# VH-VL binders against o60147: the designs that were tried, part 29

Target 1, 175 residues: o60147
Amino acid sequence: MLEKNKYLYIFRHIQTNQVLLSQGNVLKKTALFQLPYPLQKPVAPNGMRPAKLRKDHWVPLLKVEFPNESMFQSVFMQLLNYRKYRSVQPLTSDLLKLPIPVRRRKIMRQEVPNTIADLADILNKEKFPENSVRLQLSDKSDSEYADWPPSVQIDSEEIKLSRGFREKTTVDEAR

## First folded at step 16 (VH-VL)

Design kf17
Fold by ESMFold2, look of step 17:
Structure kf17 (fold): chain C 175 residues (1-175), chain A 118 residues (1-118), chain B 106 residues (1-106)
Amino acid sequence: as target 1 above (175 residues)
Amino acid sequence: QVQLVQSGSELKKPGASVKVSCKASGYTFRSYGMNWVRQAPGQGLEWMGWINTYSGEPTYAQGFTGRFVFSLDTSVSTAYLQISSLKAEDTAVYYCARGPYLSYFDYWGQGTLVTVSS
Amino acid sequence: DIQLTQSPSFLSASVGDRVTITCRASQDISSYLAWYQQKPGKAPKLLIYDASTLESGVPSRFSGSGSGTEFTLTISSLQPEDFATYYCQQDYEYPTFGGGTKVEIK
């Protein structure tokens, strides 16, 4: 009878602009498995996947509030699949002309707009009720990467936390 | 009502194969991962791995990367565990359990006892 | 792999007792810990996830607490149906289970 609100948390890497999807406001170590790991002779230690989860390197990009778990689970699993699909697509000829380090940086810099576009594409295909999904961004201009369906209410307040999605507490407020 | 119904108990000889089924109902099958958990007689629970029901991609825990194969038939909302070259040490109850991506397990099958004896 | 150490392995208690079971992780797992109850011949049942969130339909006498490396499951007033084996499980990394705590009637 009591439905639990469910939150999708999306983080951005402070240096590379890579994106991680999370079911909780603190990243799990397994979140790194969303990033590519080279199977052959990596240029970097673990390709584009950091060897260690440095939680201080990942900051909020956006948060999505769903009214129930079923809606959240459907969107989360679809988003994961979109990321996998993009990872196996042929690179454009423009990208292939670049040296590998430059190519990787450009691919990683596309993760923010691509993830936002993918989220919007999923939400446009889902027939969710009007204003049933609350979207909050760290930078409201990022909403311009996509066309949002009527089901999405974009929060006027940006995410104020400079690190992670940890909620303010009595200790934190008594700074 | 979420239900996971597994196939019946199996009695096998060493070297044989077994395929355990787990039929899901009452929820959107592709929205939750399917996990396999082993419990040997008198022992605790051991996560064997999971299969992404959206993509079909399996992941195996350390120690389960050989004779164990996860698969799906999404048309009938069913997950499978196949164990090849059975050994006596494979004697256990095998559970399927659904859950969020690499998370906790909110619903479990009833378990399938696989007994391997010479 | 993250090791989970449960204590005690066994405990004997009476109906009405307050029962506390601990689970210690070999590394910081934030709040990514779940608790399960398993009765003989039956599948485990989820009680608590995310360290302290009670699963729907679970009696309020069950509670969980902790973060980081130390976690507890508390049964405020033990009932006859609570005699079972309890397992903790982390999902910060690939899931692993604790060794279990069997709660028996005294």
Scores: ipSAE 0.663, ipTM 0.853, lowest interface PAE 1.6, mean pLDDT 88
Fold by OpenDDE, look of step 17:
Structure kf17 (fold): chain C 175 residues (1-175), chain A 118 residues (1-118), chain B 106 residues (1-106)
Amino acid sequence: as target 1 above (175 residues)
Amino acid sequence: QVQLVQSGSELKKPGASVKVSCKASGYTFRSYGMNWVRQAPGQGLEWMGWINTYSGEPTYAQGFTGRFVFSLDTSVSTAYLQISSLKAEDTAVYYCARGPYLSYFDYWGQGTLVTVSS
Amino acid sequence: DIQLTQSPSFLSASVGDRVTITCRASQDISSYLAWYQQKPGKAPKLLIYDASTLESGVPSRFSGSGSGTEFTLTISSLQPEDFATYYCQQDYEYPTFGGGTKVEIK
């Protein structure tokens, strides 16, 4: 029997470095709903939720393979929560001194390292079996944003997912 | 095994309120979203929205804002749907359904019939 | 908002028949489509997700295919317990359901 929902994909925006979580290798429109700033005027470069999903604007950041769906779902929901929590926190005095566009960009630039750190933190707390979680990064240096628990095995190979992300195929076991 | 057990049928008058419960068991409650789906008599399925069981944040579909409130009691792994100012057109079976984040629904409650009649 | 159009709305068939139900999406939803079976007085049951992945415990006579905007649910050999209403559901956008297809005994 094939395991389902055991693959986490994280994408980043090529301009803003905003981060989206995906349950599969193809971003859904619903992924945009993860962005903290609702749609008003602007597109993603302005730090707001875009009206449309532009697949070409998103590139894979990392892929995580979990032992089973339960572990995946737990981590996924927690990641969403961590992100949401940060989005509603009061801004620091330093940030408030900046113009809104600059402020938003600065915040967004931190999304990648924050998300990676969040993932590591969550996995540390979950205490999954040793080497039970496989992590692939598009850039190996991104792994340095966190200390990883023994449950995480970092692949030596970088993920090979195209910018437009791959369509689901029969070989894909999870979404 | 995963189970969603909903509260019993309700008969209400127009203008009244109803609160439907959905108790989950057999899995980590906070790991899956809880969706609400409405089905009017003889009609199809309609997604009403979902609640993030981890954060408690509800999201309502268009047409289900205002009078519809999703809530949780995580201590007992229970989700709630409250409908206020009931109307005759609210007569339907209401389902809670577990699902991955804004995805499909793999487990369903047995449904709760809410009848609104004068 | 994505609309799903199922066809046919009603289907009469006999035991042993091959049954095909179609679901058409108003826009490209990739493979993010699920199929449900609902019997009278019962909650829907997930049959297929991601267009073609069979849910655990579902008989192999059920299969799903398609991508983009056109999807198909197939019952290779209709069984007595398969007479029910079937719904497609997309999760590319906020979830929406098709109008349903009632499979009745001929």
Scores: ipSAE 0.856, ipTM 0.932, lowest interface PAE 0.5, mean pLDDT 91
Fold by ESMFold2, fold request of step 18:
Structure kf17 (fold): chain C 175 residues (1-175), chain A 118 residues (1-118), chain B 106 residues (1-106)
Amino acid sequence: as target 1 above (175 residues)
Amino acid sequence: QVQLVQSGSELKKPGASVKVSCKASGYTFRSYGMNWVRQAPGQGLEWMGWINTYSGEPTYAQGFTGRFVFSLDTSVSTAYLQISSLKAEDTAVYYCARGPYLSYFDYWGQGTLVTVSS
Amino acid sequence: DIQLTQSPSFLSASVGDRVTITCRASQDISSYLAWYQQKPGKAPKLLIYDASTLESGVPSRFSGSGSGTEFTLTISSLQPEDFATYYCQQDYEYPTFGGGTKVEIK
């Protein structure tokens, strides 16, 4: 009860590269509310917010282990706030000149680097103990989007799972 | 240590209003969603909706978008369910339940019986 | 709406029996399924979430299995305190509950 979840799981969409944050190793449909656009229209693969969660369209981007739940919660909420703040900022004049479908693609393509940079910015400010935060990526080159503090230990092993962060159980394998 | 304590049972006449409280303690109130679940006598559980305790934004399930209002007082870590224009069919036990945002429900209040009788 | 169909609606069993309860979803819900126990006059109690993960403090005689559209709750050796109504709940979309399974003394 005092120390529950200390893991952050981040997923990316295989086509649009949009990002979803999760406190569990399975992505829940209601996570789509993190995307700032209306539910009224399908927005994937070339749009904004998908009408429903396709479990085979969201793959691991990264996993973070924090020292405890309190630190996880603080970082998780800050990441959500960064996304909200970014979503209301004015677009550049160069983006506004593009046709809407092209503009949307360019905006969505920035979610991965923006999220990684935001995570690193938060971790640099939070002053965690050295090597106390373990980071594992699906693509290690993505660590190059940011400068990481001494508190972060980047796992040399990439995430190999394609459709989630959970190892299969005997129950799930029975299907 | 996590506790959700609801207000006591209510006996109301049709057309009246009721406000059920759910006081949370033992955890960071804004870190978990607050859900409302209805159970009519002898019936199963029915999710009524939830309120985002971070933003204060309520979401109502189908059939609960009219007479039902969710609200918060974060200064006392309390969620409220208000039901207006009470009908006999509103007779039920009303539970508050917390969980990760729009997920399973790990802690429940004791329930508040609202009886609507002529 | 995602419909959850529980079977059986009622079952009778003796102390020591193995009990299996099924929950079927109207569409693929991955592993987004929870199980609750409710005794008369009491609030529901979370037993299992994400199909197979036991909540803290739940006895190991309870287990959950399944993914996609079919899920099971198993009680390996029924105890006197296990006579209750059991509900499944999906959180793939906005939550919905199954109709319940009442486990009675034979």
Scores: ipSAE 0.007, ipTM 0.488, lowest interface PAE 13.5, mean pLDDT 83
Fold by OpenDDE, fold request of step 18:
Structure kf17 (fold): chain C 175 residues (1-175), chain A 118 residues (1-118), chain B 106 residues (1-106)
Amino acid sequence: as target 1 above (175 residues)
Amino acid sequence: QVQLVQSGSELKKPGASVKVSCKASGYTFRSYGMNWVRQAPGQGLEWMGWINTYSGEPTYAQGFTGRFVFSLDTSVSTAYLQISSLKAEDTAVYYCARGPYLSYFDYWGQGTLVTVSS
Amino acid sequence: DIQLTQSPSFLSASVGDRVTITCRASQDISSYLAWYQQKPGKAPKLLIYDASTLESGVPSRFSGSGSGTEFTLTISSLQPEDFATYYCQQDYEYPTFGGGTKVEIK
């Protein structure tokens, strides 16, 4: 198969700082199912109809470029499941002392750094070739949330913020 | 090469149960979701849901809750579809299909015909 | 749910013909649209994903275009092996398929 670069986009909610993983530069509605604390209730009883995706509420956090589908999928699935795993972990005693709304807000505030840290951890474990993964951040300072393995090349250029999507360029691929 | 091999055709009576297997090979099993797609005779394709091969968490499409169960045996890279309380309208070819997370389906099993007849 | 409407449902064509199949989405799905080919008694085969990306191994005579709500699959020159049923599928929401377009021999 022809190997093409694959791109992982991560978006953050401008208000809650919740994070969504995206296979493309445009968020899918299904991305909302990644949220441990849904922004709104699904329309269908079984949650098969996600709430309306307000693209204008989401901004790009970072973009990760992988040289092939295999690497991309591996990292994507791990990252997706890392977050899920974290969401079901027992809460700390300190958090349990807080009212639920306050607790949720506090947890959500940590989603961005936690996600970045998760990504770094996953990439560290994968032991990909040196400089095989390119990381571009909306805010370069966000890279400081984690130690990155040699496989990661941090782009000196920051991604331009675009709510709901990253404008597609000739070098960008959805998946 | 990527390959999905499903179990053979099934003939069942109404009320019975069936379990279809889908064995994956040629790729990292947990890196791709496994989807199930139904196709009734002479009809189109219908997405039934998917199972997260990493966590084992299933998600069922509307209309496929209750009697349909997705499961995994990761030790043998196999996904399963179990249908209980079979009905005549369950007669269809069932496909497993690999795909990125809730995306398209790049590889398909050969399909398993399940016939429910009294 | 997002509904995909394919047109036409049936298409008669000859070898060498340019064939165009349309898929209309009930709402904007960006470019999250795939095309499949299915022959009788066989599993569907992925042709195009992300509206216009040709799957590896698929002949170049197949192409996809469109975004938003209107999508097209084009076969530039229909070959004998191309007579089949074609389905579009969106993945902007939970996956749904179009009703299919059967391409038959004229």
Scores: ipSAE 0.860, ipTM 0.938, lowest interface PAE 0.5, mean pLDDT 91

Design kf17
Fold by ESMFold2, fold request of step 18:
Structure kf17 (fold): chain C 175 residues (1-175), chain A 118 residues (1-118), chain B 106 residues (1-106)
Amino acid sequence: as target 1 above (175 residues)
Amino acid sequence: QVQLVQSGSELKKPGASVKVSCKASGYTFRSYGMNWVRQAPGQGLEWMGWINTYSGEPTYAQGFTGRFVFSLDTSVSTAYLQISSLKAEDTAVYYCARGPYLSYFDYWGQGTLVTVSS
Amino acid sequence: DIQLTQSPSFLSASVGDRVTITCRASQDISSYLAWYQQKPGKAPKLLIYDASTLESGVPSRFSGSGSGTEFTLTISSLQPEDFATYYCQQDYEYPTFGGGTKVEIK
């Protein structure tokens, strides 16, 4: 019989490289709350939240299968907290020297490596059984952002862009 | 076994305060969000908001941003709802409910009736 | 907020009947809809999540279907313990509930 969700889905924005964590293979509108909050002073210093969820702008980054829902939920909540903590840290002097548009782009482009490193850090601290966590990436070279524990089995097959965990919408004349 | 046990019913006068507890057991408390749901007599269910049990950060639904406060004591796996300056319209059953991050609610407390009358 | 409209608000049925309850969302919520059963004086009980996934321990006579803006809860053969109020809930955005459907004995 069906067990509750034990899959982590991570999406990347096609233009900004911002990252969203998801409990399902289709993004919820509430996923946008993981990005800097627009209702405070116009933008957080280290990122921006899009006004609307445009599902065609978010593509697979990676997928993780955990042994069970409880382990998935533990990792998911920790990962959200890591991202929250990083998002409120003061900007470095090097970033502050950059023109604002360049600074924002550089901050957002760090989300992919940072998220992958955070995931690996959590998995290294958790004592999961060997090979009990299956990791699949859209680009296997992204696995090099982190050192993975023995509990992680990296799938040899990449997530196909057209067939990943998000079905692409057929383009029509509405462009 | 996942279980949420709430404190007993309360009878209060307008202007008083009440604190409802929700003690969790049978699962890792910090891995699932805790939600509060109100049901006025003879009426439907109303989501009041939730508290992130990992960080302790509460989120309140529209209409619940004033007199309602969510809190935690993670050392005893307990969530709290405090309502201050009670009004007659606060008379309702208050449920705690756990679930994945901003999702459905798979386990519910038994409910706590708060009655506010002069 | 996303508004959920349940229909009917009330229905009367006999044991053995097939019962269908609908929930319509004010906007596309994908498949992010749950169904709950509530008996008088008791907490709601999760039946269905993600529109069609049956919660563990829920009898197979319950089923859910739909996506986008229209969703259906079906009880294939109503049992005495199924007389209750049923609520839909979306989690595409901050959770909201439908108004409920009370199922009573005819």
Scores: ipSAE 0.698, ipTM 0.862, lowest interface PAE 1.4, mean pLDDT 88
Fold by ESMFold2, fold request of step 18:
Structure kf17 (fold): chain C 175 residues (1-175), chain A 118 residues (1-118), chain B 106 residues (1-106)
Amino acid sequence: as target 1 above (175 residues)
Amino acid sequence: QVQLVQSGSELKKPGASVKVSCKASGYTFRSYGMNWVRQAPGQGLEWMGWINTYSGEPTYAQGFTGRFVFSLDTSVSTAYLQISSLKAEDTAVYYCARGPYLSYFDYWGQGTLVTVSS
Amino acid sequence: DIQLTQSPSFLSASVGDRVTITCRASQDISSYLAWYQQKPGKAPKLLIYDASTLESGVPSRFSGSGSGTEFTLTISSLQPEDFATYYCQQDYEYPTFGGGTKVEIK
């Protein structure tokens, strides 16, 4: 019997450093819905959503293995909610003072540290067994964006892949 | 033991409204999306959309953006489909189905037949 | 929207036969394809997800394969309880279903 997906895959855009959350090691087109719409009004959140998914523009940021699918789903839904909440908040006056190109770059550069902090915040609030959640990063220094609970085991090996995750998954295991 | 139990069949006249319930049990309700799928008599399956059970935000498929409303009562792990201004073409079985975010549907309700006739 | 075309739309088979059903997508959907079985008067039941991963509790005579635009569901030795309608569904973008394949007793 194969086990349902218990892996979180997080991608980073090679140019903008925007982040996409994924349930699989290959991005779906629906992942783009995580990015905000273009600005129509001053109060709308800044962001850029590409019209097309360019798989060659998204590289691994991190991968998380959870104890089971249910725990993965709980964390995934919470992460999506954190990102949505942040994307609809009014911009601060300090951000609004910046030229639009500078403002967009600053907002997008925050996605990596914000996503990592959000993940850690969720994991600190959840009650997972010690060392039951395995975290692997493409750049180990990114773990410094957050304080991790005892449930998290940070893999000493970095992700070496350059075109996405070609790690063993439920699909690869079945094939 | 995951289970989705829907409300019973409905017989309605054109112009009326109906509210179908889908009560979930055996899993963490807010961790899986709730989808609605329509099947007209003798026909295939149509995805109507889904509701994010964590946030309560609905998403409607094209063609279902008007008279169809998804809602939740998280306190009783229940999703609802309301159809207003019923038309004869709305005669169908309506399924609730859970799944990961915008994904496959691993558990389904038993279906609710809504019949619209004068 | 991604269109899914199933073939055949109908087939007649005997117990013990090997049955193959195909699903063609209008665009590359990677491996984001699921298969469902629906018996008359019943809800659909998930058989396969992610093109080839068997759902828990589904008999091993069912298998799925394919990626990109072409996918197959195979039943290695048809049983009496397998007479049903089979649907494919993609989840690469907003879900869509194929038109179905009805498998009847010969």
Scores: ipSAE 0.713, ipTM 0.868, lowest interface PAE 1.3, mean pLDDT 88
Fold by OpenDDE, fold request of step 18:
Structure kf17 (fold): chain C 175 residues (1-175), chain A 118 residues (1-118), chain B 106 residues (1-106)
Amino acid sequence: as target 1 above (175 residues)
Amino acid sequence: QVQLVQSGSELKKPGASVKVSCKASGYTFRSYGMNWVRQAPGQGLEWMGWINTYSGEPTYAQGFTGRFVFSLDTSVSTAYLQISSLKAEDTAVYYCARGPYLSYFDYWGQGTLVTVSS
Amino acid sequence: DIQLTQSPSFLSASVGDRVTITCRASQDISSYLAWYQQKPGKAPKLLIYDASTLESGVPSRFSGSGSGTEFTLTISSLQPEDFATYYCQQDYEYPTFGGGTKVEIK
């Protein structure tokens, strides 16, 4: 049996630090649907869902390799829903005291840490085999946002992807 | 083995409602999205939308809002498609199809023929 | 929505023939394209996903290629059981299907 996709890619917006989950190394337009609905028609810098995907505005955050497709899909769905759940929760009193623009910025600043923490929590609950999950980060310091279970092996090699999509190789140029 | 088993053929009159079931087995139900695809007689395939099997949140494609409702019974790993106020143009085979989040469809139900005729 | 145009809509071929079906997207969809086979009265069957990855259990005579806006499904040597309708499907945006290509016996 051929093994299907077992890789999770996470991208962050270079300005807003919003996060997108991806099943491939090239962002899909459908990834934008993970962002909250805008009050009107704003662009991504306003921290809302843009109408168009600007791939050049998104950079790799991390890549996760799972033991198999089933485990990957399970974690992906959970991670997606953790994020959704958080987005619909009531705001804290501290946030409500802030002007709306400041509040939005503060919330968006927490998306990266929250996503990483969610991933770690999900993986901890899944109890995968030791060192069966390989995590690559664009910035190793981001791993400090969570305590990782024994199933996760943090790779010393940083992720090598371009903004919004995989880096072009000589093979790609020949196509 | 992964299986999607749908309910049997339906014959309805215009204005009536129908509810098609899709029972999943052989995998973790909440790990894959459930998609619905329509195929009118002699026509191609149309994606109707999908339901998030983890949260139960449905998403409908354009043209499939209002009269179409996706739902779940996770206790029996079953997805449902309900069509209300049936029209003759709703006559088609309806498929449930498993797939990664808004991706391809790797397993399909056998299809349910819904015929709407006066 | 992204439109997928398949060509040809119909083709006649003989057993042993090399068959090529093209799918063109109205915009760049990277490699997010799948191919399905459907026989009369049956549900579609996934053949290829991510443009070129063969689904488990699918014969090696099937192959997919392409990226961006142009994709190709190839059957290296057509077998009797391969006479069917083939669909491409993109998942870069909300899923849409091509119009289909019916492969008939010559």
Scores: ipSAE 0.868, ipTM 0.940, lowest interface PAE 0.5, mean pLDDT 92
Fold by OpenDDE, look of step 16:
Structure kf17 (fold): chain C 175 residues (1-175), chain A 118 residues (1-118), chain B 106 residues (1-106)
Amino acid sequence: as target 1 above (175 residues)
Amino acid sequence: QVQLVQSGSELKKPGASVKVSCKASGYTFRSYGMNWVRQAPGQGLEWMGWINTYSGEPTYAQGFTGRFVFSLDTSVSTAYLQISSLKAEDTAVYYCARGPYLSYFDYWGQGTLVTVSS
Amino acid sequence: DIQLTQSPSFLSASVGDRVTITCRASQDISSYLAWYQQKPGKAPKLLIYDASTLESGVPSRFSGSGSGTEFTLTISSLQPEDFATYYCQQDYEYPTFGGGTKVEIK
């Protein structure tokens, strides 16, 4: 049977380090709905959901290839929910003591490592076959944010960027 | 195999309520979102919204807020659509449809006809 | 909301004909477009997703192409069972459908 999408792309905002999950190498507008706080006139630096998707503001963080669609969908849904759960948790007393801009920056700075850690945690729990999940990072050092299970094979090659900061593909080169 | 089985046709009067069920089988229920699509007689398809089957969080399309409620019973892999204060214009076939997160819809229920008439 | 305009709304064809249906998006949706087939009294059936990927079990006579704002569904050789209504659907934004194209027997 023909397998459907089994690739997870994670993008980060170049300024805020906010994170978006994507089923494709081109971000959809609906990806913005992953951000917890919508505003009518928002800018990403405020740590809110922007009204418009500026593709040029998002760069690939990592790409994950799963053995099949089912595994991908499972992990994707879990990641979404992990993030949402975290976003609705009460802020610590230490964070509440900080000015709002500082607090927001501190929280946003943790989105990348938290997302990576979440991914590793989910994969650890899923117990996929050894080396069945391929992980490619734009920055190899980002892999250090988590202990990866044996199911994960980290690619030695980094993600290459194309126009709009999406993964460079043969199709993109032809355009 | 993946299957979505919906409850049977409904005939209701204006002002009444209806609850349509959609039972899923053949896959991990919480791994895919459940969408609801409306089709009025002789008309096209209209996305009503979806429910996150993992968290239970519903999202409603514009025009489907207030009287429309998505819910789940995960213990039986079932999604529900409740419509309250039914109107004649609510007469339509309602489909549940599985799909990746806010994407396309790869499996559909057989549809549930809801007829609202005096 | 993103509007999808299908053309034509109605199409008369014969068995064996090459059929082409177009779907135009009001804005760039990349390749996030799906095609469905619906027969009377039945639920829609997914044919193509991501503009050009054939759904499992769908005959190879169906193909999708396009990106950005212009998309096409092609049936290379129309079969008797292909007389139906076809819908495009975008998932770049919250899902919306085209108005549909009814393929009728000539």
Scores: ipSAE 0.862, ipTM 0.932, lowest interface PAE 0.5, mean pLDDT 92

